# Ledger of designs, part 64: miniprotein binders against a7ua95r516to809

Target 1, 294 residues: a7ua95r516to809
Amino acid sequence: ASLSLLSISDLVPDLQFIFFWMSNAIEILYFIQQKSPAYMQTIELMDDKAGSKESLLSATISANEEAMTILEEVIMYTFQQCVYYITKTLYVVLPGLLDCNPFGTEPSSEQCRRAAGVCVCAVCVMPEAVRRVVSVFQTTSDLLQQYQVHSEIQSQMFAYLFFFTNVSLFNQLIDKGPARGWFQRSRVLQIQASVKILLDWAKGAGHNHLAQKFFAKFCSTVTILASPPQQLSQMSWKALCAEHPSLKPVQLHRILTQYQLMAELGPLPIWQPSSEDEAYIYRTVDLLESFENH

## First folded at step 17 (miniprotein)

Design jl8
Fold by ESMFold2, last read:
Structure jl8 (fold): chain B 294 residues (1-294), chain A 86 residues (1-86)
Amino acid sequence: as target 1 above (294 residues)
Amino acid sequence: SDEAERIALDARRMIEEAQRLAEQGDHEEAIRLLLESVEIAARSGDPYLLVKVAIYSIILALQTGDEDVIRRAEEVLRRAKELLYS
């Protein structure tokens, strides 16, 4: 019940408040950075009666450093508060992506999708679980634009939100996937389709490069799990590591183990870890990812 | 020069007192003093006094929770920015 109560729309007033003050702090910071050299130059050119110019310049440099330091601390604090509020809502809504059906069960929806000249968005409704995640991203984007937050700060915000999304989805899949049946073929294909919708949102929002970078681990996982057995069984451990460098040896080993169970395959000789990786495939400390800012 | 130094000193003392009041939780008096200081800081010719007024209005707004203090902090910030950017 409490999961359904925490909505991004409930947090909009708090986010509007924080974004207003953060955007103003950013604005002043960039103004000082831009104007400080010219101001100090005017002090250098002033009439130096009784040697007061050097004292004034020294005090001005100190004041600039103090102002920059305080503004950077305020911006970091407000940025972290925004991220805290937004990720609280993401943590609640993200698990639904692993359980939803983006294909729909209605034959007419599938039939309309096949018809030439019909927009999928107009014919098929986005799953509610996917819509809730997209709503968090879209609301964040709209607020950042409304308050004219500097583009570099907007990029850093979405980099962290995509990082958080990747860690949350990956950890839940690995940790809860066996008990929830999320490694079954039909579920993997549904998960793949749901992630595609998120990637399409990110591309349309101008964040394709960030999404490609920060979703890599979860996307690699889903790509492996979605691969047909006749194709995946022909790929060696070394080939899989090379194609999926975002996965640690313990993570790849766990994914292949779940794949073997799902496909009812016995151990395959070509999936034997390299001698270098053999020591690492049981490092349980490396299995789940940290939510810490890296 | 001597008059500008006195104006700057007066503005600095007001801003420092506002900071002390905010640290003690007297947000209403802190923002009143910041608002009073904004025009004095502008007359000093030292842009970093205006920057400090703006910074502390932002900090106070973020920590107070009092809607009237927040409204007055917006006014201080708007005026400080107007004077700073001119």
Scores: ipSAE 0.800, ipTM 0.949, lowest interface PAE 0.5, mean pLDDT 86
Fold by OpenDDE base, look of step 17:
Structure jl8 (fold): chain B 294 residues (1-294), chain A 86 residues (1-86)
Amino acid sequence: as target 1 above (294 residues)
Amino acid sequence: SDEAERIALDARRMIEEAQRLAEQGDHEEAIRLLLESVEIAARSGDPYLLVKVAIYSIILALQTGDEDVIRRAEEVLRRAKELLYS
């Protein structure tokens, strides 16, 4: 199937399969971690002939280590498979978020899982492009809960998914934004509103801290671009660096340069990078975010 | 006990053979041996044999495209878990 036609709904059966086995592997791992010390202690307390106890203990330790290692590999494998499938769907739907006009009258989605027919739930009133992104996250959350996946693994999964989303949106905005007109204030305000809907969902889903952490770079970029020229032109480079620590100097410089062009502002001396940052603003390799850091 | 050790040895051999068969692509025979090994592993009194059976049922399910093997792997896993928590 072309990537363009792939929905999260199409992957639900595959994800259910993987989550089932992953959850069971985690459960068994947890069982071993909890029971192994008591079992070993039982062996240690056995009144056995010299040598047999030590051999049994050694064999038990080895079996425990082997089992733990294999389970960790299985969990890692299944986790990676889930992330792979989910990120494929995100890759398809995320570009739509940047083109979304959340202030438009879009019809409510008839596809609310909570109601047959027209639903006025927070998800159904979302713009279609935002709803598609939220649907990926919600489906993931629902599956993780359905299979009672350990909370730590859930947190790790959402951390990665938010990271991926931030990198994808940030890179698209920086790379394509000028050409697509996404740096225009009206368009930026649309993007800001769309992202706010997503963040509000994440907050409602219990992932507020993770969302704030991993979306920081994209949110900072959007915040700067959404700022009125009169306000932003009064902020120094140092002030902007301090307010937006998630942005690298090269990224901030690019954003400000494109903002200046879009707003038809002359050169602003106050936006001149510090002597310390001057060498870094030319590191174009650091302009776009990498997916490899996770 | 000497009997428990013999049972444990038998269970280990069955599990190892199931692994070998799975690696060779004989998933049907592998899952059959795992299913037989669950009860033997339980009789050994060694919980790590049950854990091993459970682990290999998971691995086999993830490796196979055969729906019947997957269902049987779920049964192996279920039974192994029941016995682990008993």
Scores: ipSAE 0.794, ipTM 0.944, lowest interface PAE 0.5, mean pLDDT 91
Fold by OpenDDE base, fold request of step 18:
Structure jl8 (fold): chain B 294 residues (1-294), chain A 86 residues (1-86)
Amino acid sequence: as target 1 above (294 residues)
Amino acid sequence: SDEAERIALDARRMIEEAQRLAEQGDHEEAIRLLLESVEIAARSGDPYLLVKVAIYSIILALQTGDEDVIRRAEEVLRRAKELLYS
């Protein structure tokens, strides 16, 4: 199947398999964590027959440490596999979010399978491109809940997925945006509206803090690009740095330079980097975000 | 007791052998041996042997790709959990 046809629904069986085993590994981990202290205390209270107690305690500690280590490895492995499948799907659907016109009249083609009728849920009224992205996150949430995965693991999963999404969208916007016309104000406003729908979903799903944290770079970029020239031209470099601390100097400089070109603005001395930042604006290696730095 | 220690030793050997078999790709024999080891591990009175059996059943299920082995791994896991929570 072409990557373009891969839906999150196609990966549900594989994800269910991994989540099943992951959830059981987590359950056993918590069982050990809860029971081990009491078990060790029981050994400590045993009659010390000729050093047998110390040897048994040592062996038990070692067995506990080994079991914990292996379980953590299994959990990490299964977590990584889940992330791999989910991010593979995100990789396919995320570009559509940048090209999406959320103000278009096209009804969502895929009705929510949960409703016997016309579903008017927030997901069903979303533009198709946004709905596809949200469906990945919603499916992930539903699976995590189905298998009763611990809230911490759920939080870590969404943190990574939002991180990945931000990096993907940011890098695409910075790299391809000028050539694709995504820096045009009308297109930026469409992107902003699409991202707002995603963020509103994340808020409704209880992930508002994570979404705000991990989407900060992309949101800052979109906010700057969505700003009217009359407003943005009045903001100094320092003011923009302060308002958008998630952006590196090189990133901000790139955004402003492309904005200037798009808006046909002459040189704006007010956007000149500070002497302190001047060395950093040339660090092109830092322009794009890395997927490894999570 | 000397008997419990002997049982624990036997269970440990079975689990170690199952692990070795799994590493060699003999997943069917590995899971069979794990299934046999569950009851022996329970008789040892050492909960960590049951935990090991459970862990290796999970690992084996994730590695095998064989549906029958996966089903047996689920059985091993279920039985190990039942015995751990008893």
Scores: ipSAE 0.765, ipTM 0.935, lowest interface PAE 0.6, mean pLDDT 90
Fold by OpenDDE base, fold request of step 18:
Structure jl8 (fold): chain B 294 residues (1-294), chain A 86 residues (1-86)
Amino acid sequence: as target 1 above (294 residues)
Amino acid sequence: SDEAERIALDARRMIEEAQRLAEQGDHEEAIRLLLESVEIAARSGDPYLLVKVAIYSIILALQTGDEDVIRRAEEVLRRAKELLYS
């Protein structure tokens, strides 16, 4: 099957398999963490028969440490496998979000499978491109809930997925945006509306804080690009840095430069980087976000 | 008790052998030994032996790709959990 046709639904069986084993590993880890202190205390309270107690305690500590270590490795492995499958699907569907016109009347072809009739739920009224992205996150949420995965692991999963999504969207916008016309205000407004739908979903799903945190860079970029020229041209470099602290100087400089070109603005002294930032605006290596450093 | 220690030693040997077999790619024999070891581990009174059986059942299921071995690993895990929570 072409990578372009891979849906999250196609990966559900594989994800279910991994989540099953991951959930059981987490459950056992939690069991050990809860029971180990009491068990060790029980050994400590035993009658000291000729040094056997210390040996037993030492062996028990060692067995606990071994078990904890192996379980953590299993959990990490299974977590990484889940992330791999989910991000592979996100990679396929995320570009559609940037090209989406959420103001278009194109009926979403896929009605909610839950309703025997026309479903008017928030997901069913979403633009198809947005719905596909949301479906990945929703399926992930449903699976995590189905297997009763510990809340911390759920939070880590969504943190990473939002991070990945932000990096992917940001990098695509910065790299391909000028060539694809995504820096045009009308297109930016479409992107902004599409992302708002995604953020509203994340809020409804209980992930508002994570979404706000991890989408900050992309949202800041879109906010700047969506700003009217008359408004943005009145904002100083320092003001923009302060309002958009998630953007590196090189990133902000690139965005403003491309905005200036698109809006046919002359040189704006007010957007001149500070002397402190001047060295950083040329760090092209910092322009795109990395997927590795999360 | 001396008997519990003997049983624990036997369970450990079985689990270690199962691990060795799994590493050699003999997943079918590995899971069979794990299944046998569950009841022995429970009789030892050492909960960490049951935990170890459960862990190796998870690892084996993730490694094998054999559906029958996976099903048996689920059974081992289920039984180990039942005995851990008893």
Scores: ipSAE 0.775, ipTM 0.939, lowest interface PAE 0.5, mean pLDDT 91
Fold by ESMFold2, fold request of step 18:
Structure jl8 (fold): chain B 294 residues (1-294), chain A 86 residues (1-86)
Amino acid sequence: as target 1 above (294 residues)
Amino acid sequence: SDEAERIALDARRMIEEAQRLAEQGDHEEAIRLLLESVEIAARSGDPYLLVKVAIYSIILALQTGDEDVIRRAEEVLRRAKELLYS
């Protein structure tokens, strides 16, 4: 069944099951939240002939709290299960983004090439590695819409998926980039183009704000690495920190070090960390991102 | 009224027994009782009994693995929602 977890298509039946029950739990939770004040008001306005109004109201408040607690637990559990399945698939396909070449891309399937006159989908013209990631996001979006999941829960789902994507790509780049040659300028420009395709998908899907927020660390990294040496060498450590607040000092230091090696630059005085930040540029425990942080 | 209070007590007892049966692993009997309880819970006038029926049908569907129990849980949930939202 590990093979069934390599493709999002193989996980759709499990996701459909979980989304169905999660969406219903969400629907009921929002219903009782919306209607509970009016129901309790009807009890408060009752004629208290036997002095039973206080007992009924107390029992109703207790029932409401119990119902909300259980529903929130069910929603959390099912949400985490959905995220588990989706991110397991996403983890497998994300590393390919760092190796792909979007600039020379042809339609990736023979069917798309043979039917070029009848096929007008952006997926057919994008690199296979990018298509695999977009397919995970698009399938998730389609399922959320199919089951009419509340828009706030849809946003939370994509917030986590973008967070996960950011962590996975950033960690892979930082950890494996030197050995894989991913800091070479031509490779950085290819990575930048591939990420732009993902960001364009997110914008078209109505998730631009979430993508801007949760891809910030990886996007900042790529932006710095893609900058021309003439431009980047004019920016001080303080200016870089201000422009890229998502990067921790150890992370910015590592990125600049790799940039110096790529561009064959010696140490630059304006890239010297502030005295306060000097304590943090060697904190290797902070270099890679945790999948447990939000 | 006193009749509504008695109906609510009957529904509550039935729902609680369904929960006990589910804890014992008797998912088929648990969902049968939930299905029987849905109309009684509606007649009680207490919307939180319908909510409880819906909640337990969701929980049972998520834990059972039995496709017939899941199908019946969908029926219970559908009916509970129809009555609740009316």
Scores: ipSAE 0.797, ipTM 0.950, lowest interface PAE 0.5, mean pLDDT 86

Design jl8
Fold by OpenDDE base, last read:
Structure jl8 (fold): chain B 294 residues (1-294), chain A 86 residues (1-86)
Amino acid sequence: as target 1 above (294 residues)
Amino acid sequence: SDEAERIALDARRMIEEAQRLAEQGDHEEAIRLLLESVEIAARSGDPYLLVKVAIYSIILALQTGDEDVIRRAEEVLRRAKELLYS
C-alpha cells in the first residue's frame, strides 16, 4: 500500500495484537517483581537439608533473572513495534499540519466514529489535518487504556511520540519552511493555531507536561516566527537564548536569519550571537534534530 | 518434597521441549505441549515454571503468525495467569 494512504485505523488490528501481548508481559513482570522476594524468603525459611536450600535458592534466583530478562526483551520488542507502526502513520500525516489553515470554514466531512450522529466534539470540529494527527494520538491512547498498559509505559510511549513529532515538524519547518512560505507570518499563525489544538488535546489527555517538554523546540521556533518584527527586533540574542533555551545557537541563528529575509529586515546588531555562541552558530550538523537521540 | 521436585523436573522438560519445537518452527506442537505443561507446572508449586510457560506462550504468539496457535497461546497465558494468581 502507498505510504500516503496509510491511516492509523489500518494499523489498529496489528497494534491491538502487539498491545495485548505487551500488556500481558508487563503484568507478568510486575507480578514477578512483587512475588519474588516473598517466594525467596519462603525458600530461605525452609529446613536446610544438606545444602539443598542453597541450591534451590540459587536456582530460584537464576530463574527469576532469566524470566525478568526475557520479559524485558519482549516488552522492549513489542514497544518498538508499536512505536514503529505509530510513527510511520505520524510521518504521513504530520506534513499536513504545517500546510493546515485552521481558520478555514471547511467542515470536517468525517463523522466521529464514537457517535452515531453529527458529533460536535472537540475532535470533530478540528481542521482535517489536525484531526488526522490527533487521531493517531487518540487511537494510541485508547489502545493503551483498552489493554490497561502500565502508566509508566504509556508515558514512555507518548514521550517518544511527542519527541518524534517535534523532531519531524521542526526539521520540516527549518528545512522546507522558507521554500514553502511557512516563515510568512500568516502561515506561522496558522501553524501556531494548529499546534495549539494538538497541545490542548495533549493537555486534555493528561499528557500536558510531556507535550510541553517535547514540543518545546518546535513551539519556540513557531513563537519566534509568529512574533511581530517590531517586537522581535527589540530582543537581543541573549534574551532570545534565555527565552528559548530549547534552541541550539545554530538553530536560533538560522531562524533569525530566515526571519530577517522574510520580514525584509536589514542586519540587526542586537541579534548578533555572543562571542561564546559564535563558534556554535556554524555547526550545521546541529541544525536539524536527530531521531536517534531519544 | 521429592514428588514436587519430580513434577518440577517434568514440567521443566516439557517447557524446554516446547521451546525447542518452537525454535524448529513447529509452533502447533509447541503450544500444545505448553498447554499440557501449565497444569504440571502448577502442581510443582514453583511459580517460575508457570511464569516460564506464560513467557513462552507470549513469545510463541508473537512469532507464529498462525491464528490457531495464537488462540491457544492466549489460552495458555490465561490459564497460567489464573494459576499464578490462585
Scores: ipSAE 0.791, ipTM 0.945, lowest interface PAE 0.5, mean pLDDT 91
Fold by ESMFold2, fold request of step 18:
Structure jl8 (fold): chain B 294 residues (1-294), chain A 86 residues (1-86)
Amino acid sequence: as target 1 above (294 residues)
Amino acid sequence: SDEAERIALDARRMIEEAQRLAEQGDHEEAIRLLLESVEIAARSGDPYLLVKVAIYSIILALQTGDEDVIRRAEEVLRRAKELLYS
């Protein structure tokens, strides 16, 4: 299927296939790591008939190293294939987070009507765009648990998925945000609320530390953009850099420029970059993030 | 013992031939030979022969597009694991 038509449900058979073989490779790797010392000991205790004990031990050590090396390569290959399928789905659904309204509780909203009797209708609503992203993460989590994939591999997979999510959302906001009106304050608040729902999912799934680490750049961007003008205008360039270390100087400069436009603020002397950072605020090569770095 | 060494040699030859067949694209013959080698590898007393059978079944399943080969690779892996963990 084309990229625009991918859903996670369409990829489940392919993911089940890859997870089956990956989980078995992991299981065998763990088994030989745990049993190898005892097996080597049995060889060391054997009678040295015809002087072949040293040759057998050497061959066994070599076989162990070969097996572990090949299993690690298989695990890395299958991991990359899983990530490839999952991120193709994420690429399709992530842009919707920037356009959706998590406060879909306007009068006459069908969602609000179904929640009649609840004083705060927005609390009960998960926008469809957010639900699609959560569905990808939840389906991934369910498959990893179904196939009993080792917890360290599960953590590495979500670390990469959160990294991918951060890069995708940040790049689209920076690149398309002006034309799409995403820097308007009401839109920024909607984006912030949508991201909070996603972060809450990650916390409930046991991945809070990974999400905090790997979403830092996008979250910092949204936090700055959501700040009231009276508060943000009192923060110096140095203070903003210290509070948002995940942002490169060119990125912070671009974010503040867009903020100035939408808040109708003129240039602020307090936002002038430090002498050290002045050389870097125009490095366009550093503006967008790469999907290639882990 | 000498009999265990003979059995191990036989299993090793079968596994190595299966690997050569897989490299030549003969996936059906490769998996057939791996399946035949499972019980012989188990009787050898060398757990790394069973591990090698399991590894090659995984690799072959991941590289082939043939559904029959994949189903047979699952059978090989299931049996190799059963014997390895026992």
Scores: ipSAE 0.794, ipTM 0.948, lowest interface PAE 0.5, mean pLDDT 86
Fold by OpenDDE base, fold request of step 18:
Structure jl8 (fold): chain B 294 residues (1-294), chain A 86 residues (1-86)
Amino acid sequence: as target 1 above (294 residues)
Amino acid sequence: SDEAERIALDARRMIEEAQRLAEQGDHEEAIRLLLESVEIAARSGDPYLLVKVAIYSIILALQTGDEDVIRRAEEVLRRAKELLYS
């Protein structure tokens, strides 16, 4: 299938398979963690017949360590496979979020699977491009719940997915934004509204803290770009750095430079980087976010 | 007991042979041997043998593309869990 046709629904069977085995591996790991101390204590309380107890205890410790290690590897493997499939789907749908007009009146083409008939839930009233992104996260949440995956693993999954989403959206906006007109105020306001819908969903899903943390860079970028020229032109470099600490100096400088060009503003001395940041604004290698830094 | 130790040794050998067979790509014989080993592992009184059977059933299911092997792996896993929680 062309990458353009890949939906999260097409991956649900594969994800269900992986989540089933991952959940069982986690369950067994948890079982061992809970039962091993008591089992070792029972061995310690056995009558020592000529060093057999020490040998049995050593063998049990070794078996526990081996089992724990293998289970952790299986969990990590299955986690990575889940992330791979989900991020593959995100890769396809995320560009649509930047081109989305959330102020359009067209209803979502896909009805909520949870309701018979016309659903007026928050997801069903979303713009199609936003709904597609939210559907990936919602499907992930539903699968994690279905297989009763431990809350820590759920949090790690969403942390990574939000990280990936932020990196993807940020990099696309910085790299392609000027050429695609995404730095235009009207387009920025559309992007801001679309991202707000996603953040509101994340808040409703119980992931508010993670969403705020991992979307900070993209949100900061959009906030700066959405700012009126009259307001932004009064903010110093230092003030902008302080207000948007998630942005590297090179990133902030790039955003301000592109904003200046888009808004037809002359050079603004107030946006001049500090002497401390001046060396960093030319580090183009730090301009785009890396997917490896998670 | 000497009998429990013998049973444990037999279960270990079966699990090791199942692993060897799986590594050779003989997933059908591997899962058959794992299924047989579940009951023997339970009789040994060593819970880590049951855990090992469960782990290898998970690994085998993730490695195989054979639906019948996957189904049998689910059965092995289910039975191993039942015996672990008993």
Scores: ipSAE 0.796, ipTM 0.947, lowest interface PAE 0.5, mean pLDDT 91
Fold by ESMFold2, last read:
Structure jl8 (fold): chain B 294 residues (1-294), chain A 86 residues (1-86)
Amino acid sequence: as target 1 above (294 residues)
Amino acid sequence: SDEAERIALDARRMIEEAQRLAEQGDHEEAIRLLLESVEIAARSGDPYLLVKVAIYSIILALQTGDEDVIRRAEEVLRRAKELLYS
């Protein structure tokens, strides 16, 4: 079968392998970082009867630097490999969030469908599209915990996964939204509800601060689009920029243009960009986000 | 001590040979030498020799596709960590 159809469960053995070796490299790196100063001091305090203490210290410093460099490279390589596998599966499942109806009446999985009359839990009531995304994040979280990966590296992993999710959802909404009808108010409210379920999962999993930081652009977009016309029409361009600093002028302009079309509003004078921003609302190179870290 | 220095030299030579074998693609012999070197590195009193054994077992496991080499790399790593963490 095609790798473009991978589920996260198909990749678990490969991820288990990579996480095992990555976690061990991390463990050793932090061990030598913790113990190196005391070890160097024991060498400095040695009786220098052979006159070679300075040579031993120099060699030990060099060995420490070499070990840390190699371990950091191994960790970076394995981290990138994990991210590569995980984001391939995310890329496949994320578009479904934009087509999802979270207000549907059916359970989101075969397991939940069989138990629908007797069981209610957060996973069981999730729409299938949301559940597929949550499954990727939950599997990642379970693997990181299983292999006791250092909490800082776990945070970096989820920071990147949330960054990737934000870029993917934002770009698809902006690029495909007009053709797919995703800017209609009923659809925006469905998208908002689906994202809320995902954010609630992130909060319950201990990643609330990362999710708030890295979903900011997509959440701002959905918040604006979900706003009632009576409220949004009272906000100036300056006020919208101040409340949504994650949005570039070209992005805010595009969002407001789509909002006007769907709400049947004509041009609003208070949404006129500032003179400084007017030069930027047509920078189409800045409309879509890059998947590269900046 | 002079004995510890000789033991450290022996461990270093074994680890360097294992690294050369791994570069040549002889992963089975590389991991065999790393496994042999673990106890010798521990006896040297130089913790960075144990660290080096652990590092090369990790690198070899990540590079090889051989399940037996991977299994032995896990054993080398486990033993090196036990001795390192004393």
Scores: ipSAE 0.789, ipTM 0.947, lowest interface PAE 0.5, mean pLDDT 86
Fold by ESMFold2, fold request of step 18:
Structure jl8 (fold): chain B 294 residues (1-294), chain A 86 residues (1-86)
Amino acid sequence: as target 1 above (294 residues)
Amino acid sequence: SDEAERIALDARRMIEEAQRLAEQGDHEEAIRLLLESVEIAARSGDPYLLVKVAIYSIILALQTGDEDVIRRAEEVLRRAKELLYS
């Protein structure tokens, strides 16, 4: 777990180790959850000749609770270790999504077309920056499948990875966007195209519902910024809040402010926050998202 | 039965001693004792003793850093699962 392991492929041995033990802990947990009622019933059907049935049942309930508690702690610990390794690599590769041009010409698209009906990899015809992010998600997915990790845990893993991705991209856009020119319309359209590639990957991987849920804030931001001025200037503050419920008032206000600057628009009365929301548009503590809040 | 209760007591003692050894850092002796306890736990008829053996093999593997202890923990876990699922 160091910065010297910048590629997800360099972390695979550590992830394989952790996934092996985590998957076994999960397997045992679900086994005892499934079999516990039947086992308790066999004790209840025992001959109570020595008066020990109630004592044995009580001890068995306690043993079950202890086992489940320890297994849940082991699973949580190993899950957090996996997430730690994976998000360290995501943290390194995600900023490139905001700087890349998915509309650019790359030699790889011609080579993939020549491969006659089978792409060499699922990430062909995409910018290197997008490919690096997709590779992290794909490697994670491949490892979870290889170790047959329970589908509920796989969903939790990708829920967190998508949440992390959304928070990281949103915060960087808000913090660095003005200095980096990321609010220019041409740049926003490039960012939108890059995010679409990630959303398409998630859909193909069976995680569309998680991606729709956890990318909502960043996608809403990009959708607003990509809107033509003639269309956006006709939408009231209330309508924008209704269409984009994932955005806090301070966040929507900041996005519209940056839009006004880049589109060279003056203040618009229709974008006046409601009286209720006006109290919150200056809450700078709420501007950036926390990585601890889903 | 009285025989099953005696076998269960023996398995519990071995597992508790293995846990104590692991807490003291003696991972090699802890995993050796867990491996010895697997068959005894299975004969007890109490599936939660096998579950406990499996749990502590997982915990040891995650804590130790010793490749030989990890390899032996895999063996303990494999055998405990075979007996548990049978």
Scores: ipSAE 0.803, ipTM 0.949, lowest interface PAE 0.5, mean pLDDT 86

